VHH binders against Trans-3-hydroxy-L-proline dehydratase (lhpH). Designs and how they scored, part 8

Target 1, 355 residues: Trans-3-hydroxy-L-proline dehydratase (lhpH), of Colwellia psychrerythraea (q485s0)
Amino acid sequence: MTKNIAQAAVKFEQWQPKIEQESYLTINSLECHTGGEPLRIITSGFPVLKGNTILAKANDCKQNYDQLRRALMFEPRGHADMYGAIITDAERDDSHFGAVFIHNEGYSSMCGHAVIALTKTAVESGVVARTGDVTQVVIDVPCGQIYAMAYSHNNVVKHVSFQCVPSFVYAKDQQVEVDGIGMVQFDIAYGGAFYAYVQASSLGLSLVPEQQEKLIAYGRKIKQAIIPQFEINHPTTAELSFLYGVIFIDDSPNQDVHSRNVCIFADGELDRSPTGSGVSGRIALHHAKQQIVLNETITIESILASSFSVRAIETVCFAGFDAVIPEVTGDAYVCGKGQWFINAEDPLKYGFLLR

## First folded at step 20 (VHH)

Design u2 (from t7 with R26E)
Fold by OpenDDE, last read:
Structure u2 (fold): chain B 355 residues (1-355), chain A 124 residues (1-124)
Amino acid sequence: as target 1 above (355 residues)
Amino acid sequence: QVQLVESGGGLVQAGGSLRLSCAASEYDFSNYAMAWFRRAPGKEREFVAAISRTGGKTYYADSVKGRFTISRDHAKNTVSLQMNSLRPEDTAVYYCAIKYGWGYDSTPDQYDYWGQGTRVTVSA
C-alpha cells in the first residue's frame, strides 16, 4: 500500500544522517539574493578559519578547506554562478563580524550584494541589535572594513546602504587585442576589486539575458587577454592586486536609470546584480571624468533590471590615488535555508562544474 | 579565538583514577573529532584516544585500551577522558586536540587546535 503522501512528505523532510553514519559532514546556510545574485551565508558546520585578518582566514580556507568551497559552490549543491559568505570573527574591534567571500573560482575581495544581504539579515536576525529605524552594521571583508546601514520600517529592513572602500581609477583609455573579438577599449577602476570597464556597444553586445552566453564568453576572453598585458598593483595590499572581472556598460532601456551593468567575474560568473564593487569603481570613474559630482546619485541596473543606487559622498587621497568613497544602496531577500551533507563515500562530494 | 582548556590533572597513586576534561570555546565543532594526546618526559607526543564528530566511534592507543574511556558532550563542547587503573608510565602532560573532518588521526600534525595541557603524575 502507498503511504499517506502527507506523512511521506514529512519523513522526506526529516531525513538526516544516522549517528552511525559518520561519513556525513553537515553544513548549514542561510540562502539570500541581492538583485538576483545569490548569497549562501554559511552559518554552521564549516571549519573555524585560522588567522587574525579576513585575508588570512580566506587564505586558510584556500589552503586547507578549498574542497568545502567547491562542495558548497559547485553542483549539485550550488551552480556555476553561486556566491557564498563564510561568517567569521571580526578583524577589527569596532566591527560586528567578518566575512570571507567565495565563488566558483575561489575567493573574492569584495561584493556589495553580499554586504547588503549580510547587513539585512544581521539586523533582522538579531546578530546586530537594532538601534531604531536605522542600524549601523560594520563588517570586515577582505578588502577592508565596510560600514553599512540598515533602514527599517516596522522592524523589517527595507533597504541597505553601505560605504565602500576608497575607490579610484587605475587606468584610462586602455586597449587590448582579443582573439575573435578584436581591439577592446577599457578602463580599469577599483571599488573593492579591480574591474575592466567596457562599453558593450563597442563590441556589438547587448546587456540582455538572451546574450548571457556571449557576455560570459566575451568577458572571460577579455579578462584573460588583459591579465598578461596589464599589471595591476593595489597600492597597499598585494592580495588585491589582480583583475577581478570585466564589466560591460550600456544604456538602460529605462530612461530613469543611468545605465546598465553586466559583470563577468571569477571563472565566467555573471553577476545578476549591478555589482556593488563594480558600481563603486564606476562612480569613481565617472567622478574622475567629471561626469558626476559629489553626492549625485545615479541608478545602475543589472541584466535582470535589478538596481543599485550609487553616489560618491567624499573625495579622498588613497595611497597616491585620487579616490572617492562610494555609497551603494540596494535591497536583499532571504529565499531559503539550507542544510548540506557531504558524504565521504560520494565520489562527487566536492562538486563539479559542467560549464 | 579558539581555545581548548584541559582540566582534571594531578597526582594519583598507581591503580588510581582521574577524569580529564577539555572545554572548547564557543564555536561550532560539530564536524570536529576530538582527541587526547600525551607527552611523557623525554618522549614525543603520542596518541591516547579519540572520539568521532558524532561521538559514535571511539579510538584508543593499545597502551590504554580497557583502562581509559573517552566521551564528549556536544552541547557543552567538551571532551572527557576517564582514566582508570593508572600506571606510572601514564605520567605525562595530556593535551586535548580537535580535527575537522571525517574520522580521527593518530598523528598530531592533522589536528587543527590544541590545548595547553594538564599534567598527570602517577606515583608507584
Scores: ipSAE 0.795, ipTM 0.929, lowest interface PAE 0.6, mean pLDDT 95
Fold by ESMFold2, fold request of step 21:
Structure u2 (fold): chain B 355 residues (1-355), chain A 124 residues (1-124)
Amino acid sequence: as target 1 above (355 residues)
Amino acid sequence: QVQLVESGGGLVQAGGSLRLSCAASEYDFSNYAMAWFRRAPGKEREFVAAISRTGGKTYYADSVKGRFTISRDHAKNTVSLQMNSLRPEDTAVYYCAIKYGWGYDSTPDQYDYWGQGTRVTVSA
């Protein structure tokens, strides 16, 4: 053994599986957050997913490699609120790359916080070549093609805007009886994923960190009550026909912003960000209710007071819906790099959740 | 998309040697085992040889042990099969295959991607 901790620390840092240790798989990642919501970007070591579309690649992962999703999302490598992206080949000739979104319950159709982090890191890494102070990044995701813009100052990306898919109101003024809560009123809207939107004050909820347990519990109960009672059909893609989460809305104590919302999604994850696809659905709701006009920007806070800005930039007709094209703006930070080892002999190699 | 391209097949006399090579597409295959299978006329695919994802372990069918040697080059993303002391019963189409994960498998349906095959004919 060494006597000098500096020399010993180098030896710890240099540890790698030996060639004789055939039991290890190595997966690498870039660790980010957007407004507090994590994104684990899987950069190498993951299986090459089969399929010509992002949905087919997600299905290949689900059918053949779901244990790796668990290994990277669950404890000890992740946690109950972990979110990830698997980088893939693009499905469209005019896209830069594709992404499969993963989390504790499975796979997502859209993730705005991920788009922001992916766009920033794609430009800063050189995956997408800079074209000046503003660089366009085009990403294929399960819900469609996402156009994002990275805004740089002195070659540092300072914020990201993305143009989401056509976003629309699916159902408004709905009600459901929820055991232990009572009658819950909600709207359903699509902003890349379907959400039920609920006024927090009507349920005695406050959108503050100390109520996180109640928010999660209520969100899970409300989601489970809606699913069997309301049919959700995506107009063009059957695989996207599901309720992704519940978004609680309330006023903000900050007079400089429009409001707060808190999304409970997947299997009880609480989004630390304002939820990009969630604010996209919100702007569609506000536009349909004549509460905003095109190009009117509102700022929506998360439970952590991080914020996204959103506006409706265009109206379109989408498969019979009166839809808008939202633009969402936010920022992300790279907070780490990961090298993850999955050992075949480890009885806990595919993870666990204790929440 | 993933492509595996075999080369080095052909006609050789019994007792001769051939070296097969398989070039994989430009993806990260660092966690993949690589293998050779063969199909003789009228028979099912059979396992020939495999090499672990690290290159640290090799595996051979009993019929080829001592005559065939598998190797891989991680930098070039290739796997090779040196075939010595060839016999007429080695005549087959040889396929390169890769499998994600630990270990290897002698069963063809466990492999994720396959090459098109290269013909090897060993004359008496």
Scores: ipSAE 0.597, ipTM 0.866, lowest interface PAE 1.8, mean pLDDT 92
Fold by ESMFold2, last read:
Structure u2 (fold): chain B 355 residues (1-355), chain A 124 residues (1-124)
Amino acid sequence: as target 1 above (355 residues)
Amino acid sequence: QVQLVESGGGLVQAGGSLRLSCAASEYDFSNYAMAWFRRAPGKEREFVAAISRTGGKTYYADSVKGRFTISRDHAKNTVSLQMNSLRPEDTAVYYCAIKYGWGYDSTPDQYDYWGQGTRVTVSA
């Protein structure tokens, strides 16, 4: 016979709420990471969001279901740095599906690590039918339409490339006095979200995991110092007019890559990936400074030494800005499947953060 | 887009029976309660019956208790209303509605999506 523990384990594994227990909501997910940054893809059980655009669907979630976002992002089902995607109907006829991005502070307009994970899993699950070794996936997100390419070998997606929205320099050579830090120099660029880019070494910061608390504290302080002193105005979309985060940049210990990015975003989250919209803004900065040419690829690491590659594939004029179209390349891994219960009788059902 | 399509309405004599069905779009509605409301000519919508998201509990307006039975089929995304011992005052347009979350509600404005209705006429 097998071990008695094997029989007991089956009984634990088969536990489900009884039909008579009306207190449970059940939500299912596919758990992924891109370069270490988590993505909880909600596959069933979430409300069907109203609205004809992805932005309207995100607003419906914010208005009517924000406690459910907290239940899925915060402890005990998630954590302070959790990130999720709600799969929706496409906004556009030529898109495969839509996505609303959620995290600890609320909602994001764009997320490159999520696009990479969604594209890979959409192809590998058959949500998007494979069209050969290279399959295009078109995703509607709050900031627009994303064209992604899944590159496969032996029916396994090996990397994903996507073209970002027009990315541009918003302001360069800025400075702000930050209490407890001093004068901080920064540039602002847009690559799907607005970021302040700060040279880490100028502040005595090292882009290593051991300094994560200091990086988070500095990122939050710098963001809060910039917000009241600098207007962030998106040229075409008022809802995108906000500073999303601070990206610390520096040389990498790895001589085979260009540099390192560490993004502090949302409510003090540290991106485990190099940040897709962040490297998009970064390539716009490098192009505007004449440090790269079109189609020149650079590789940028995260704090975990995971990497994205990025290039500017063309220039465009976007609402008076000299912009580029970035192409970001990375990979993702499925690391789990989840079935989550939210019990109406649980006083902690909507989650909490202790950080 | 969410669509709810009612069927099974028609003309019946008092004392007769009808079975209404509501087919919902192929979304996941496992966390939705489902309900029937009705509107008699010149009146506002009124609650008829509801079934919880699990199907484990049912709720009825006093005027239909013992005569109507609500049921749902989770696999087909359908909710049904078996109407027995029909009376002329049951004459109305019957609407299917769904609501996300725990419990049910007898108030129409708490429901997220609605069907277009199916007419039931009960002759004396």
Scores: ipSAE 0.627, ipTM 0.881, lowest interface PAE 1.7, mean pLDDT 92

Design u2 (from t7 with R26E)
Fold by OpenDDE, last read:
Structure u2 (fold): chain B 355 residues (1-355), chain A 124 residues (1-124)
Amino acid sequence: as target 1 above (355 residues)
Amino acid sequence: QVQLVESGGGLVQAGGSLRLSCAASEYDFSNYAMAWFRRAPGKEREFVAAISRTGGKTYYADSVKGRFTISRDHAKNTVSLQMNSLRPEDTAVYYCAIKYGWGYDSTPDQYDYWGQGTRVTVSA
């Protein structure tokens, strides 16, 4: 009997739960990445989250549907470094939509790579009506309202710029003793999340893929050491009052690039991108140290040599802090579509992570 | 915001029929079971009927089995309850509710969203 592989392939592709099979939940997504950092945009099948704010919605997810986060972020549907966005109604009337961010540990207050990807896809998909070569997209995220601009050519978004929330230095020239590492010097800054910034060279770290495990280990240890010794309080939003991650900084091997950084966040996630919120906090730090001037653009690259450009476009006083408004620029790519099934009978239905 | 709006309630004589409908706002409820509950005067809210997320399975309280039929339209985000052979004891405020997940629940505490209810009165 002659086999028809083409027919078989189509049948495999068309597999879906039958109406009689009540055990399957179906969740759909648009798969993107920004500078290599993934963004799974959850588009349908997810619970309608309760609350009038993005933070409230995130909390609803955390309290009632965290197993779905795990199912979508963890193996086998995801991986330890997966990042996701649940699109929601806007919190504010002048926003287009909202987004709850999720990752391996829980919920994120802000990630620029996600904003860039969401902006690009929102414009290209028609979620936000195109207004010529430049289209504004306003997104409510946990840390606040984000204004983004999609720059298009021939109806294709070529890059996105967004203005981040007021970013400021929280603490300078701090130190913590870390077991197995030694004394670590760090600064803390806020760019939608609080990060500890560490010079990689001071610890003998290299920001290269070959040292990714070491970077993760160091980042996790440093983060855990800082948390009990240093209280972080956001001046206006209690939910943001925690250390989100550690960012290692170093020189770039490329002389045309200002610097390189690697962000370790959540439960040991390594950001493949330069980290939008990270570079936002960083530009505030550089500005405070008078290492850059207003409107000066610098390029920061990731461990993959993907890059964001960032500049401070305005100085503001934010709840007693000298702050800047960062503008971050980058590009994203759609890399796939997902349809995910969660079978009630599957003992691993909510996913797992192996370390 | 999620809204569930019931309709179709009213006064009917014993042996008569009513069709209740619940319209949900335009969200994706494909993974939600839909159910009807009712609360009679002086009684607690009780389960009436449920339909699975796919619409492939229906569930009924013993008191209404054979008389009531639940159905849903996924495209319209609606759930309906055809009530035949109505009895005075069916008099109640009827509520629609939705629950995310694989199955239904006969207890109200597991449901995520509720309508405001529609009153059904069956006269003897």
Scores: ipSAE 0.779, ipTM 0.925, lowest interface PAE 0.6, mean pLDDT 94
Fold by ESMFold2, last read:
Structure u2 (fold): chain B 355 residues (1-355), chain A 124 residues (1-124)
Amino acid sequence: as target 1 above (355 residues)
Amino acid sequence: QVQLVESGGGLVQAGGSLRLSCAASEYDFSNYAMAWFRRAPGKEREFVAAISRTGGKTYYADSVKGRFTISRDHAKNTVSLQMNSLRPEDTAVYYCAIKYGWGYDSTPDQYDYWGQGTRVTVSA
């Protein structure tokens, strides 16, 4: 028998499935956030995914292990807006590792908030050895190879910058009639995923937490209206030929920043961060419109007033598009560690969403 | 990449013993069950033995029960098959295989990764 609370607490803390309890799977994680957007980094216990590319590994997960994605993203282990990364072998010989990104609707091609968290934690954990005050981390993701830099001061990573894939304007000055909303004007740009960019004030929307339900509802309706009327073709990779989300843009009440972004993506997820691939597409738009020059940095806020900085560092021709190479800068925090148990006998083992 | 390498095969007389070993790549296989299958000349692969992901439960085909013992070493990422009282009918190429998840399965289609095989020949 346990005689005191200190001994009882240790016994609760040390609970593990016994060897005889064959019904449990165990999956471990490192819990982070970037600007408020969660990242569950899956560190062990997940299946070893098959495929020579990160896209192929994501497809293997989708075809063979999608219920594990649900188990880790949905309630009770996650929530409707949970986001994760499965660490994989690199696709390329000159990359440190690969990542498959998961969320409530499935899989994403790019995730800037995840790159920032992965880079910081890779350096701070020693997965990538420090090379001084600046350490390069190279990550293979579904949309390509990401070069990230961890900037340390006194051995503490203070911020992370990463270079995105070639980012470009796909279509400008488009419009669509959206049932229940009216005529919506938008641009389409690619910064690792395709987004429709919409001025929030033109629809009477404010980019504040109090309007999160309306922002989600509008984002979903606008996306559904655009899809049947506009064909999106990635110039080199057919699997990336889809509209990933809608980004609402507005001025910020903070006079020290350029503007605010709110991205509605996946199955109605609202990005708590300014969205790394979203600001990448946005800087391509601003550059194409001659509103910024190379190496001019702008700071873009999220709905929570957390921020990324972004600049176009280089121009490049990408499959006939006039593209830029964006650099996105932000920070992340480790906020927990997880050990997750999935019991075969649990009727709710693969999760649920009640939003 | 995941690699499974069998060893320990060879020629042995009926009634003899042989120990097969399978070395797996250095990944986390804590949620994987491990198994041995075999393919006799002109036949399909058939289930021989399996061991659960924890090592707490073992399973055997009726044809080998009492003669074969499966074991695993989590620290070394190995699975072994001790084969005693061998018979000519045990002649086959032996394959190790692993599958993610709960339990085991006696069907080859349920296994995620396979070794290349090691030949066992039992002479009359």
Scores: ipSAE 0.618, ipTM 0.877, lowest interface PAE 1.7, mean pLDDT 92
Fold by OpenDDE, fold request of step 21:
Formats: structure tokens, C-alpha cells, sequence
Structure u2 (fold): chain B 355 residues (1-355), chain A 124 residues (1-124)
């Protein structure tokens, strides 16, 4: 009984739900990563979200379609560190489109790695018409309007820069007692999300893959300890008034790199990238501490040695805060396309996380 | 912005026929069921017909079974209601609605988006 495996392979590849099978929902996506951090761009099959703002749309998703978030972010379709974007109509007339960000815990206010990937793919796909080697892409995200620039060579986007929202220091030189860890010193800054910045060396942490579990554990504990101790209030948008994550900072083993940081966010997600919003808040912090000057570019690398360049390009007053406008630069890659099926008869149709 | 626009309503004599159409805006409604509801004067909105997301299944209120036929065109994002053997009691404003997910619902509150309606009047 000799079978042709090539024929079998094609049949497997061609599998589709039958028209008479009413049990299947189909959702499609474009799969990307920025510095190793994944971005699943949901392109079709997802509910058209209600609301006139990105935050309203996010809330609609949260209230009415969170099961789909889980289905797409959790196992088996995703994993504990999955990140996604639901593309939407623009909130503002001068924006190209909007995006709702999702992850293992819920919804994100801002993610630079996503902006970079969305910008790159928007230009390369024709969603945004090219204007030569440099193309502006304006995206509405939960934290506001993001201006990004795609830089191309020979019709290939080579890197993306985006200006983040006004970023500012919220609190400096704070401390919290954390069970099993001790007293933790931290700063809080906002770069589209609020982060607690912690020096890794102060806790005996190394920002290496071998310590990823420890980093996650520490990050989660620190985050949970800070939340009840510190009330975080965004000056203009109540929905952004929460601690998003903890960022551990350390020196880089590469002398040409300013520093390394690892962001623990959501429910213990470890950002594989330097974290765009994180480095935005961080540059505000460095500026406030007079550790950098305007237009000074520093390179920050992730746990994977992937890097973003970041600089403060302008100082602004934002709702009473001394703030800077960060410019973050990086590159993304398309790494796949997804077609996902949700079968009503599948007891695990909405996904799971096993940790 | 999501829009559902009904058309095809009008005045018709008892025993006559009308074809209603609903055109949805240019969004992906591949996972949406589409339905028709109606509201007669002085009455509550009631379910008329629905068609599944794939178009493979149709559902009808008992009052219209055998007389009405629902169909959809995925490519055009449209749903139609062929109404035959019309009766005075079919007089109502007919609404198009869409619902995300599996199956259909006979209750209006489960539908996500609605049209403005088209009036159907059946004279004796």
C-alpha cells in the first residue's frame, strides 16, 4: 500500500470547512513580529466593533467579544505571550486607521512594536499609499494619535519611526515592599502606558533568557504590590489610569548599546522587544533626570538583543506635566498569515492558558 | 460606519408580491447572520426570517412560512426577502438586522446592527 505523501499534503493544506457546516467561524490574520514580539493583525472575520473612539471599540470588544480575544490570543491558536491588533476605522479624520490592542490579560493602551509592524505592513500592503521613500502613517490607538514614518528603499520598508504621545514622569524615587523580594525602588513614567521602572541589579536580576521565569515572577509581584500603594491617574483619560507593567533596566553587554530592558506586562507577558511605549516613558524619565538631552538618540535592547532607537525630539507641557515627545525607531517583519477556525462544538473553542 | 439600507417596500394588494432588499456597508460580515424583523402598527417588533452566516440555513416565523423566502449575496453584502401571497396582516415596517456568531435569534435584542426600515402596506 504505497501512498503518495505529496498528494496527501496538498489535501491537508486544502482543508476547509464545508458550507453546510455551520459550526465554524473563520478569522484571518497577518502575522508579524517586531524585535521578536509578536503581532497578530486581525484582518477579517472579527466583529465590527461599536463606538466612535478606539477606547469605545476596545470596550465593546471587552464587553461583548472577549471570548474571541481569548480564542485568538490563548492556546492553541496563540500563546501566553501573544499580542494582537484589531484594525478599525480611524477615530480622527486625519488618521489612516485605528487599532485595538489585545493580549493575554485584555487590552493595551499603546504598544510601539505594534505601531512599527502596522506601519510597515500598511505601506507594503497598500493600505496607505506610498509617497516615495518616506511615507507617513497616522494611526489611532487607545492612548491617542500616533504619527509614524515608514522609510523604504527599493519599495521595501527598512525601518519605521513613530512619534509617541507626550511622555512624562509620573513619580520618582518611590519604594514598595514586596514579599519574597524586599524593598523595591522604582520610578513611574508614562509613554502611552504607565510603567514602573526598576534597576535589575538592585534585585540581583539579570536580563537574560535564562532568567525569564524569575523576571516574570518578579515583575508580576512588583506590579501587584505597586497597584494598591499608588493611585495612577492619567490627567486627561481615565481609561489609561492604571499601571501597565514593570520594566527592568540594566546595562547591555554590548558597549555600543545604551542599555537593556525587559518589560513585564499584562498577566505576566514578557515583551520580546524593547517595548516602544516603555522606552518612550523611559526617555522622558532620562530627560527629566538630565541624563540625556533633546535629540540625543540612545539604543535600548531587549532580552533578545533586539533594539529600538529612541530620542526626545521636543519638550511639551501636557496637562500640567513636563513632557517630551519621543521618537522611537525599529523594524518589523511579516512572518506568516493565519486562518483560524472556531468550531462551536469544540469545548476549548475560546482557548486556554496552561502555566 | 456600518449601515444597513432596506429597499423594496411599498403598497401592494392582497395576494401580491414584494421583494425587499437590504444592503450592508463595506465591512466583513462573513460571520454574521442576517435577518428580517417587522413592526406592525401598535405591535411589537417580531421576527420574520433569518439566514445563517454561510447562507446554508434559513429560518422563518410560522406566520410567513411557505410565503416568504430569505436569501443573501455574500459578495454584495445583501440580504433579500421575497414576499409572496401577501396578506393585510403583513403590513408593517420591515427591518434588516445582522448578528455576529453562530445561528440566529428570534429576539431583536441579540442583533448588532439595524436598518432604518422599509414600509410594506398590503391592502385588502
Amino acid sequence: as target 1 above (355 residues)
Amino acid sequence: QVQLVESGGGLVQAGGSLRLSCAASEYDFSNYAMAWFRRAPGKEREFVAAISRTGGKTYYADSVKGRFTISRDHAKNTVSLQMNSLRPEDTAVYYCAIKYGWGYDSTPDQYDYWGQGTRVTVSA
Scores: ipSAE 0.782, ipTM 0.924, lowest interface PAE 0.7, mean pLDDT 95

